# VHH binders against EKC/KEOPS complex subunit cgi121 (cgi121), part 157

Target 1, 174 residues: EKC/KEOPS complex subunit cgi121 (cgi121), of Schizosaccharomyces pombe (q9p7j3)
Amino acid sequence: MILPLFPETQVHVFVYENVSNCAAIHEQLISQNPIYDYAFLDAATILYKKQVYSAIIRALEDRRDEQMKTKTIHSEVILSLSPKTEISSAFRQFSMTKKSKNIVVVKIDSKLTEEEEFERLDKLVEGNRVEFSDEELQKLIDFKVLKKNYKLDPSTLENPLASILSSIALRGYS
Short names: E, the ipSAE of ESMFold2; O, the ipSAE of OpenDDE; V2, 0.75 times the mean of E and O plus 0.25 times the DockQ between their complexes.

## First folded at step 16 (VHH)

Design m86 (from qm1 with F59L; framework vhh_6qgx_2)
Fold by ESMFold2-Fast, scan of step 16:
Structure m86 (fold): chain B 174 residues (1-174), chain A 123 residues (1-123)
Amino acid sequence: as target 1 above (174 residues)
Amino acid sequence: QVQLVESGGGLVQAGGSLRLSCAASGFTFSDHAMAWFRRAPGKEREFVAAITYTGSYTLYTDSVKGRFTISRDHAKNTVSLQMNSLRPEDTAVYYCAATYAWDYHTERAYEYWGQGTRVTVSA
């Protein structure tokens, strides 16, 4: 994928359901294995494609402006999903855990094609690939988690898109 | 209430050793990485060592590799720093810190902090 404001930046997003090896993946992430240099998100926290794209754009803006708060662009994506500028809390809220079942995986600055990244990820992730689409994401979301992460009230939860996007775009500046 | 309480600091001669301990309470110790940072007089806080929540992976800043060892005890909810072959340059206030993130060198990534314990290494 090509983003209009970042046309030279390659972005790939993958969705896996029924992942059986999240504990093994998590061990590789905490050990900072460079093979796992992706943003591994819990799909329970992601409702829309636009939610992921907004976080990617914010992370790329922070990199462009030399304002990244984390060491890697992929960690910056995780931070950028959060309405707060608190790194530890953002990872707790959005990153995959040992107990995750469905995950969203983001790769920025890939030197590989989307197909080559799929081949690589298929060796790392034991689950079923599904389309990165609003339809598929809405099967995997946990609305209790979403409400808690974005502090949604009952009226906002009925149509949360604008509130989520605003929270991501304005994090720390609301 | 979250607390990290350091102990074990003191005055020691160059070449000596100290063991710092940090007792954690008020959060799930077993899912957080633990780290030690230090701040020398007139300087900013710097990373010293970190250990993953599983204890299987450790990081050290170059100046302490081979001299310092970080470890953790899940039964006691403690993280420890064994400091051997101490040098005057190791003089600092040592802080215990905890994070859920795997961004161990980034001070901002640490959510919980202790008040620090003072280590003075005389020549």
Scores: ipSAE 0.816, ipTM 0.908, lowest interface PAE 0.5, mean pLDDT 91

Design m87 (from qm1 with D62E; framework vhh_6qgx_2; at its last look DockQ between E and O 0.86; V2 from the best seeds 0.78)
Fold by OpenDDE, look of step 17:
Structure m87 (fold): chain B 174 residues (1-174), chain A 123 residues (1-123)
Amino acid sequence: as target 1 above (174 residues)
Amino acid sequence: QVQLVESGGGLVQAGGSLRLSCAASGFTFSDHAMAWFRRAPGKEREFVAAITYTGSYTFYTESVKGRFTISRDHAKNTVSLQMNSLRPEDTAVYYCAATYAWDYHTERAYEYWGQGTRVTVSA
């Protein structure tokens, strides 16, 4: 897909459930294998499409403004999901781990169609692709993790979207 | 509290060797990649070497490849830097650092730092 504010940048987002090889994927990530040039997120930490898009937009803005804090745009997406400024904290909060079962995968600067990118990624991920939608994400979320990551309280839990987006947008400005 | 304590620095002649050690405590050592950075006089701090959380992979800056070796001991919660064929340009304060991320070359990715140990290589 194309984001309105970044018409020259193609972005793809995929959701996988019941992934059996997250440990193997994680090994490739920590080895910095370029074939795995994606942002691999733990789906347990993602509640909304807008949460993911907001992080992507924030990362792209950082790149545009030459203000990236990380080495790669995909790492910047992970950082951008976090209300914290620390890279390690963001990775701990949102990145896929060896124990993850459900994941959200983000590709930025893709030269391929969504279908072509899926075929490429499907060779790397052993799981079931599901729709990238709020409905499917809400089936995979861990609310305990979500509450912890964004410091949500009972007053914000009924509609946490605004709080999440504010946390992403205002990171480093509070 | 988190603590990283470097040791092993000192004065050595060009062509000589040193082994730096870093003792880690106060955090889950096995979950973190470990690295060495260095700051030479009048220069910014730069990446030297990193080792993944299991020790399976290592990364080096180009200027030290073939001369330096990073290793870790999970039983002792230590990371080491074996420095061989030392050069005057290796003169610096060497810092031990820890990260949960895999952005190993990025200084900002490291959340824990030691106070450093001085290495001086004479011509």
Scores: ipSAE 0.865, ipTM 0.924, lowest interface PAE 0.5, mean pLDDT 95
Fold by ESMFold2, look of step 17:
Structure m87 (fold): chain B 174 residues (1-174), chain A 123 residues (1-123)
Amino acid sequence: as target 1 above (174 residues)
Amino acid sequence: QVQLVESGGGLVQAGGSLRLSCAASGFTFSDHAMAWFRRAPGKEREFVAAITYTGSYTFYTESVKGRFTISRDHAKNTVSLQMNSLRPEDTAVYYCAATYAWDYHTERAYEYWGQGTRVTVSA
């Protein structure tokens, strides 16, 4: 997909459930294997499509404005999900871990169609692809994790989207 | 509380060797990458070396590659920097740092820092 404000940048987002090889993928990420240059997110931390798109947009804006804090655009997406500016905490809170079961995978600057990118990613991820939709994300979220990551009170838990999006867009990061 | 305590700094002649050590406590050492940064007088702190949380991969700034070796000991919760063939330009305060991220060269990625140990390399 092409975001309207970034017409030169092709973005794909995939969701996998029941992933059996997160430990192996994590090893490739820490070794900085370029074949694994994606943002691998723990789906337990993602409730909305708009949450992911907002983080992508923030990362792209920071790249455009020469305000990136991390080395790659994909690591910048991980940071951009966080309400805080601390990189290590953002990775701890949102990135896929060795123990993750379900993941959201983001590719920015893709030169491939969605189905071509899926073909390559499917060789790396041992799990079942599901639709990138609020319906599927709702099945995979851990609300206790969401509450902790975004500091949601009972009132904000009733309407979490606005609180989450403002944390990505407005609080303390660029 | 989190502590990173460096030791092993000192004065050494050019061409000599020095081994720095960093003792870690107060956090889960086994899930953090560890790094050494250094700050020469009047300069910004710069990346020197990093080692993955598993110990399987190491990364070095170009000027120290082949001369410095980073290692870690999971049983003792320590990270070490063996510095060989030292040069006057290696003179700096050396800092131990820890991150959960794999953005190893970026100072801002590191959440825990030691107080530093001074290394002086004389001509």
Scores: ipSAE 0.649, ipTM 0.855, lowest interface PAE 1.4, mean pLDDT 91
Fold by ESMFold2-Fast, scan of step 16:
Structure m87 (fold): chain B 174 residues (1-174), chain A 123 residues (1-123)
Amino acid sequence: as target 1 above (174 residues)
Amino acid sequence: QVQLVESGGGLVQAGGSLRLSCAASGFTFSDHAMAWFRRAPGKEREFVAAITYTGSYTFYTESVKGRFTISRDHAKNTVSLQMNSLRPEDTAVYYCAATYAWDYHTERAYEYWGQGTRVTVSA
C-alpha cells in the first residue's frame, strides 16, 4: 500500500482465518521475539480496511512528530486503533489473544517485498490466508466487540465508519 | 477495587539485601505482566524489572541486572523483587505496576500502580 503523506513507508496488511496456533504466537509476542515484530490484531475488532489504514496513518504521524507513546511503530498502530490513549487498554481491546481464531497482521517498514512477507508469515501463522478486503473482514468481525471498543450507540451502529474513523483521528480528545 | 500493595522497603547498608513484595487484587493477575519502577529524589520514574504474565520471561534495566531478581507467585497473586548487593544509587521509592501490554519499559504502558515503598541504602 502507498500512503500519499508517507510514500517512503512500506505497509503490508495480512488477514488469516481459522488460526490454530494463536497461543504459540502470543508467547512469542510477550517474550518480545524480534521475528514477531508486527501488529497482531484480533480480526473480531476490525470491520473496514479504512479503519486499519487510519490507525497506521495516525501512528506514522505520531512517529514523524516524535510523539509516539509506545516503543515500536507496531505497538503504536495497536494504540492508534483505540479511542483512548491508554496503552494497556488498547492492547486488551485490539490485540490478538491466545484464544483468537482470526487475525489481522500489520507490517510497517518491511525490508521484504509483500510476497516475501507472505512467505515469512505463512511459516509463523497456522491458518488460512484471505484477502485484506472489507468483504472478508465483515465475515470475521464481532459487532458486540466493535460496539464496546468504540462506544457506539444504536444510531451509529447502523453505519459506524465515520464514528470509528473520528475516534481514531481524535483519540482522547472527544 | 483494583489494588496493588507493596511491602518490604526500609533502610539497609550498602552491600545488603531487601525483598520487596506486591499483592495484587481486583483484576485478573494471571493475564497481566507485572513490573517494578523506581523514583529517586528529584528524578523521573524509571523501569527496574518486569515479568511476563506466564512468568517465563523477565526483563531488567542494565544497572540492576545480576543483582535483582523479579518473580511472581500465581497462587498468592504476588510479584516480588529480590534486591542483592544494594548500592546507594538504588535509593528510591519502588512502585509495583501492572499492564496487559508487552511494552514493558514504557511507564505509560502500565494501567495499575501501587502507592510505592521506600528503600534507603546508606554508605
Scores: ipSAE 0.838, ipTM 0.921, lowest interface PAE 0.5, mean pLDDT 91
ESMFold2 (binder alone), look of step 17: mean pLDDT 88; pTM 0.903

Design m88 (from qm1 with K65R; framework vhh_6qgx_2; at its last look DockQ between E and O 0.96; V2 from the best seeds 0.81)
Fold by OpenDDE, look of step 17:
Structure m88 (fold): chain B 174 residues (1-174), chain A 123 residues (1-123)
Amino acid sequence: as target 1 above (174 residues)
Amino acid sequence: QVQLVESGGGLVQAGGSLRLSCAASGFTFSDHAMAWFRRAPGKEREFVAAITYTGSYTFYTDSVRGRFTISRDHAKNTVSLQMNSLRPEDTAVYYCAATYAWDYHTERAYEYWGQGTRVTVSA
């Protein structure tokens, strides 16, 4: 997929459910294995496609403006999901853990087609690929975690998208 | 409250050795990677070494690789830096730091910091 504001950057997003080897993947991430150059997110923290895209766009904007806070664009995506400015906090809130069961995987700057990238990633992830859609994401979300991450209240729970996007966009401005 | 307390700094001659220690409290030690940073006189703080939350992997800046060894003790909630073959350019205040992230070389990734311990290496 190509984002309109970043036509030279190819982005792929994949969703996996019932992943059995998150602990193994996590081990590779903490070891900084370059083969695992993706943003691995806990699906329990993701409710909307637009949430993911907003984070990706924010990360790409940071890179464009030479204002990245993290070392890699994928880490910047994780940071960009958070309303907090602290990197550790963002990772704690949104990154895949060894106990995760469902994940969202983001690839930035891919040189492969979506299918080719899937084949590559499928060798790393032992789980079932599902559609990247709001419908599928809503099946995987933990609302308790979502409420905590974005400090949602009863007035915003019916339609939390605006609050989530505002939190992402305004991080560091309030 | 979170606390990181460094110890073991001092004056040593070139070629000598020191062992720094950092005692951690107030957070889940086993969930955090630990690192050492240092700030030399007139220079910015720089990454020295990091160790993952289980201790399975270590990372070093090039200038200290083969001379410094980072380790951690989960039972004591401590992280250590064994410094051998010390050089005058190793003179700095050494800081202990903790992070939940795996962006180990990024100073900003570390959410907890100690006050530092001074290491002086004479020629």
Scores: ipSAE 0.862, ipTM 0.923, lowest interface PAE 0.5, mean pLDDT 96
Fold by ESMFold2-Fast, scan of step 16:
Formats: C-alpha cells, sequence, structure tokens
Structure m88 (fold): chain B 174 residues (1-174), chain A 123 residues (1-123)
C-alpha cells in the first residue's frame, strides 16, 4: 500500500490468527535478528485499520523530520501507537509477547512485493493469515487492553475511533 | 516503588578489575532487558553493555568488547558488569537501567534507572 503523504514508501500490513510459535518469534525479536525486522504487534491492541495507518504515518513523519526516538522505523511504529512518548511502555502495551495468539505485522520500506513478503512471513509465522480489515481486527481485539492503553472512559468505548486517533496524533501533549 | 541500586564502584589502577552489581526491585525483573550506561566527566551518557531478559544475548559497545562481561541472576534479581583490563578512559559514573523494549543502545528506551556508582581508573 501507498500512503498519500508518503507515496514513495511501500507499506505492507499482515494479520495472523492462532499463532503457535510466538515464543520463538519473540526470541528472534529480542536477539535483533535482522530477518525479523518488522513491527510485530499483539492483535489484542488493534481495533481499526486507521489505528495502524495513523501510527505508520506518525512514524514516517518523525523519520522525515529527523525526530525518531527509536533506532528503527518499525520500533517507531510501535512507539507511535502509544499516547505517550515512552519507548519501554509502548513496547509493553503494543508489541507481541511470548503469550500472544494473534498478531499484526507491519513492514515499511520492503524491497520485496507484498506476495514475496507473504511467502517470507509464512515461513516465520506458524498461524493462519486473515485479511487486514476492520471486520477481522474486531474479532481479535481485547477491549480491556484497548481501554487501558488509551485510557478510554465508558462514554468513548462504544465508538473509540476518534479518541484513539487523537491520542496517536497528540502523543506527548498531556 | 521501582529501585535499581548499583554497587561495586571505586578506585583502581590501570590494568585492574572491578565488578559492578545492580539490585532490582519493584518490577518484574525477568521480563526486562538490563543495561549499563556510563557518563565520563564533561561528557554525555553512553551505552556500555546490555543483556536480554532471557540472558541468552549480550550487546557491547566496541571500546569494552572483550574486556567487560555483563551477566544476570534471576534468583537474586541482579545484573552484574565484570570489568577487566581497565583503562583511564573507563573512568565514569556507571548507571544500571531496565527496559521492556529491544532497542538496547537507545538511552531513551530505558524506563528505570539507578543513581550510579563511580569508577575511577588511575594511570
Amino acid sequence: as target 1 above (174 residues)
Amino acid sequence: QVQLVESGGGLVQAGGSLRLSCAASGFTFSDHAMAWFRRAPGKEREFVAAITYTGSYTFYTDSVRGRFTISRDHAKNTVSLQMNSLRPEDTAVYYCAATYAWDYHTERAYEYWGQGTRVTVSA
């Protein structure tokens, strides 16, 4: 996919459900294995496609403006999902864990086509690919996790999209 | 109440050794990567070494590789830095730090910090 504000940047987003090897993937992430240079997110934290896109756009804006807080663009995506500019907390809130079951995987600046990235990721991830759609994400979300991560009150929980997007856009302000 | 408490600093002659220790409390030690940073007089804080939460992988800055060894003890909630073949340029305050992230060289990635322990290496 091509983003209107970053037409030169190729972005791929993949969703896997019922992943059985999250502990093995997590070991590769903490070792900084370059084969695993993606943003591996826990699907329990993602409700909308726009949530992921907003974080990607913020990360790309920070890279363009030489304001990245993390070493890689993929780490910057993880940070950008958080309402606060705290790297450790953002990873705790949004990144996949050893115990994750469903994951969202983001690749930025791929030298491969979407189909080639699918082939590569299918060898790394032992789970079922599903469409990156609001419908599929809503089957995987944990609303208690979402509420905690974005500090949602009961009045916003029924339709949290605007609140989530505002939190991502206003990161570092209050 | 999160605390990281460093110990083991002191004065040593060039070529000598010191072992720094950091005792962690108030958070889940076993889920966090641990690192050592240092700040020499008049300089900014720099990365020295890090160890993953599993203890399986270690990372070092070039100037200390082969001389320093980072290790951790999950039973005691401690991280240690064995410093061998010390040089005058190793003179600094050494800080213990903890992060959940796997962005080990980035100072800003560390959530919890100790107050530091002073190491002085004389010629």
Scores: ipSAE 0.841, ipTM 0.921, lowest interface PAE 0.4, mean pLDDT 91
Fold by ESMFold2, look of step 17:
Structure m88 (fold): chain B 174 residues (1-174), chain A 123 residues (1-123)
Amino acid sequence: as target 1 above (174 residues)
Amino acid sequence: QVQLVESGGGLVQAGGSLRLSCAASGFTFSDHAMAWFRRAPGKEREFVAAITYTGSYTFYTDSVRGRFTISRDHAKNTVSLQMNSLRPEDTAVYYCAATYAWDYHTERAYEYWGQGTRVTVSA
């Protein structure tokens, strides 16, 4: 996929359910294995496609403006999901962990088609690919986690999209 | 209350060795990567070394690779930095730090910091 403001940047997003090897993937992430250069997110923290795209856009804007806080664009996506600027907390709140069961995987700056990137990723992830859609994401979300991560109150929890997107867009101003 | 307490700093002649230690308390040591940063007089704080939460992987800035060794002790909740073949340019205050992230070289990725221990290397 090509974002209108970033016409030279190919982005792919994948969703996997019932992943059996998150501990092995996590080991590769902490060792900084370049084969695993993706943003691996815990799907329990993601309710909307727009949530992911907003974080990607924020990360790309910060890269364009030379305001990135993290070393890679993929770690910047993880930070950009958070309403705060604390890198360690953002990783704790949104990254796939060794205990995760469902994941959202983001590749930025891909030189491959979606299916070519999937073919590569499928060798790394032992799980079942599902559609990247609001319908599938809502089956995987943990609303208690979502509420905690974005400080949602009862009035916003039923339809939290605007609050979440505002948190991503306004990061550093709250 | 989170505490990171460094020790082992001091004055040493060039070519000598020092071992720094950092005792951690008040957080889950076993799920954090640990690192050493240093600040030389008049300079910004820079990354020195990091070790993953498992202890299986280590990372070093180029100027210390082969001379410094980072290690951790899960039983004692400590991280250490063995510094060999010390040079005057290693003179700095050395800080222990902890992060949940794997962005090891980035100072702002670290959520917990010690107060530092001074290392002075004389010519």
Scores: ipSAE 0.667, ipTM 0.864, lowest interface PAE 1.4, mean pLDDT 92
ESMFold2 (binder alone), look of step 17: mean pLDDT 88; pTM 0.900

Design m89 (from qm1 with T61A; framework vhh_6qgx_2)
Fold by ESMFold2-Fast, scan of step 16:
Structure m89 (fold): chain B 174 residues (1-174), chain A 123 residues (1-123)
Amino acid sequence: as target 1 above (174 residues)
Amino acid sequence: QVQLVESGGGLVQAGGSLRLSCAASGFTFSDHAMAWFRRAPGKEREFVAAITYTGSYTFYADSVKGRFTISRDHAKNTVSLQMNSLRPEDTAVYYCAATYAWDYHTERAYEYWGQGTRVTVSA
């Protein structure tokens, strides 16, 4: 995918359900294996495509403005999902864990086509690929996790999109 | 109530050794990476060493690689830094820190910090 504000930046987003090797993937992430240079998110935390895109756009804006708080653009995506500018907490809230079952994977600055990235990721992730769509994400979300991460009231849970996007846009001011 | 308590600092002559320890409480030690940072007089804090929550991987600043060894003990909730072949430039206050993130060199990535222990290396 090409973003209008960042037309030179290639962005790919992948969704996997029923992943059986999350512990092995997590080991590669903590060892900083460059093959795993992606943002690996727990799908339990993601409700909308717009949520992911908003975090990507914020991370790219921070990189453009030389205001990144983390070492990599993919870590910056994880941070950007959080309503707070606390790196450790953002990883705890949104990143894949060794116990995750469904994951969302983001690749920025890919030198590969979407199909080539799929081929590479399918070798790393032991799970079933599904479409990156609101419909598929809504099957994988955990509303208790979402409510906790974004501090949503019961009334906001009926239509949380605007609150989530505002939280992402206002991180560092909340 | 999170607490990181450092110990083992002191005065040592160049070429000597010291072992620093950090006792952790109030958070799940077993799922956090642990690190040591240091701050020399008049300077900013700099990364020294980090160890993953599993203990399987370690990371070192180039200035200490081959001389310092970081380790952790899950049963005791401690992280240690063995410092060998100490140099005057190693003189600093050494801080223990914890993070859930795998961004080990970034000071901002660390959520919990100790008060520090002073290390002085004389020529």
Scores: ipSAE 0.834, ipTM 0.918, lowest interface PAE 0.5, mean pLDDT 91

Design m9 (from qm1 with T28I; framework vhh_6qgx_2)
Fold by ESMFold2-Fast, scan of step 16:
Structure m9 (fold): chain B 174 residues (1-174), chain A 123 residues (1-123)
Amino acid sequence: as target 1 above (174 residues)
Amino acid sequence: QVQLVESGGGLVQAGGSLRLSCAASGFIFSDHAMAWFRRAPGKEREFVAAITYTGSYTFYTDSVKGRFTISRDHAKNTVSLQMNSLRPEDTAVYYCAATYAWDYHTERAYEYWGQGTRVTVSA
C-alpha cells in the first residue's frame, strides 16, 4: 500500500484467521525479537480497513512531527488505535494475546515487496491468510470489545465508522 | 488497589552490593513486565532494567550491564534487582514499575509505579 500523504513509506497489512501459534508469536513480541518487528493486532478489535489506515497515518504524522510517544513506529500504530494516549492500556486493548485466534499484522518501512513479506510472515504465522477487506474483518470483529475500546453507545454501534475514525484522529485532543 | 512497594535501599561503599526488592499487589503480576528506573539528584527518571512477564528475557541500560541483575518470583509477586560493583554514579532513588506493553525503555509506557527506595554509594 502507498499512502498519498506518505508516498515514500512502504506499508503492508495482512490478515490471518484461525492462528494456532499465537502464544509462540506473543513470546517473540515480548522478547523484542527484531524478526517480529510488526504491529500484531487482535482482529477482534478491528472492524474497518479505514480504522487501520487512520492509525497508520496518525503514527506516521507523529513520527514526521517528532512527537512519537513509543520507541517504534509499530508500537505507535498500536497506540494510535486507542482513543487515549496511554501506552500500556493501548497494548492491552489492541495488541494480540496468547489466546488470540485471528490477527491483523502491519508492517511499515518494509524493504520487501508485499509478496516477499507474505512469504516471510507465512513462516512466522500458523494460520489462514485472508484478504484485508472490510468483509473479512467484519467476520472477525468482537463487537463487545469494539464497544468497550471506543466507548460506543447502542446508537453509534450500528454505524460506528465515523466515531472510530474521529477517536483516532482526535486522540488526546490534538 | 494497585501497590508496588520497594525495599532494600541504603548506604554502601563503592565496590559494594545491594539487593532491591519490589512487592506487587492489586493487578495480575504474571501478565505484566516489570522494570526498575532510577532518578539521580536533580535529574529525571532513567531506565535501568526490565524483565518480561515470563521472566525469560531481560533488558539493561549499558552502564549497568554485567553489574546488575533483574529477576522475578511469580510465587511471591516480587521483582528484584541485584546490584554489584556499585559506583558513586549509581546513587539515586530506585523505582519499581509495571507495564502490559513491550516498550520497556519508555518511561511513559509504565502504568504502575512504586514510591522509590534510596541508594547512596559513597566514594
Scores: ipSAE 0.827, ipTM 0.909, lowest interface PAE 0.4, mean pLDDT 91

Design m90 (from qm1 with A50S; framework vhh_6qgx_2)
Fold by ESMFold2-Fast, scan of step 16:
Structure m90 (fold): chain B 174 residues (1-174), chain A 123 residues (1-123)
Amino acid sequence: as target 1 above (174 residues)
Amino acid sequence: QVQLVESGGGLVQAGGSLRLSCAASGFTFSDHAMAWFRRAPGKEREFVASITYTGSYTFYTDSVKGRFTISRDHAKNTVSLQMNSLRPEDTAVYYCAATYAWDYHTERAYEYWGQGTRVTVSA
């Protein structure tokens, strides 16, 4: 993906369904294995491409402005999905767990070509890659999780896009 | 109610040893990374050591590597810090902290904190 405000920044987003090795991936993440330097998100928390895009933009803006709250740009993406600036809670809300089944993986500032990233990531994730599209994401979302994470009421839940994007854009430092 | 209670602080001579303990309750201890931070008089709080929720990986600040050892006991819901070869510059209030995130060196990443236990190392 090419970002208008960050045209020099390479961004890749991958969606995997029916992942069988989430526990192994999680172990690599907690050990801070540099091979796994990606944002691994639980697909149950992501409804729209624009949701992921907005979090990436917010993280890149915070990096540009020297306002990152986390150690890595990928952790900042996870934080930026949350309506609050609470790092531990954001990881609990949005990051992949050892029991996840479907995941969204974000890579920023890749030193590899897109083809090389595809080959590397396909070796790390034991699942089926699907298109990064609203249609595919809507098959994987858990609306109870989404409602809880963004504090949505029933009227907002019928068309939550604007509310989700506002939550990401307007999250304040606390 | 979440609670972290530190113990084991005190006065010790340079070259001596102390073992700090932290008892955790009110949250799922086995899902959280645990860490020790310290604050010396007139200084900012700094990272000392952390241990992953599995206990398989530990991380230390350079000044304590080889002298301090962090460990955890899931059956007792405790994390401990064994401090050997203590130096006057180790004098500080030591805090136990917990996080769900794998961002271990970032103070802001920790959501639960103890009240601290004081360690004084005489010259």
Scores: ipSAE 0.818, ipTM 0.909, lowest interface PAE 0.5, mean pLDDT 91

Design m91 (from qm1 with A50G; framework vhh_6qgx_2)
Fold by ESMFold2-Fast, scan of step 16:
Structure m91 (fold): chain B 174 residues (1-174), chain A 123 residues (1-123)
Amino acid sequence: as target 1 above (174 residues)
Amino acid sequence: QVQLVESGGGLVQAGGSLRLSCAASGFTFSDHAMAWFRRAPGKEREFVAGITYTGSYTFYTDSVKGRFTISRDHAKNTVSLQMNSLRPEDTAVYYCAATYAWDYHTERAYEYWGQGTRVTVSA
């Protein structure tokens, strides 16, 4: 995909449902295995494509401006999903866990083609690939998790997009 | 109320040993990575050692590899740092810290901090 502000940056987003090996993946993430250098998100926290894109854009802006707060661009994506500039809490809120069932995986600055990344990820993730689309994401979201992460009241749950995007865009200004 | 309470600091001669302990309360210890940071006089805090929430993986800054060992005890909610072959350059205040993230070397990634325990190594 092409980002208007970063047209030469390769970005790939993958969605997997019914993943059976999240505990094994989580072990690789905490050991900092470089093969797993992706942002592994719990799909229960992601409702819209624009939510992911906004976090990616914010992370790329912070890297461009030498304002990254985390060690890697992929960790910066995880941080950027959170309305707060607090790394530990952002990981607790958005990262996959050993109990996750559906995941969203982001790769930035891949040295591989999209097809090669698919082949690589299919070896790491034991689940079913689905399209990165609002329709598929809406099947995987947990509205209780979304409400808690973005502090939404019940009325905003009917149309939360603007609130979510505003929270991501305003991160780091306080 | 979240608390991290360090103990075991003191004054020791070069070549000696100290064992630091950190008692954790007020959060789910078993879900958090733990680390030791230190701040020498006139310097900023630096990473010393870290351990994953499972205890399966440990990380060390180069200057302490082979001399320091980090460990944790889930039953007692403690993390410990065994410091052997101490050098005057190890003189610092040592801080215990906790994070949910797997960004172990980044000071900003740590959510909870102790008040520190002083270690002085004489020449």
Scores: ipSAE 0.812, ipTM 0.906, lowest interface PAE 0.5, mean pLDDT 91

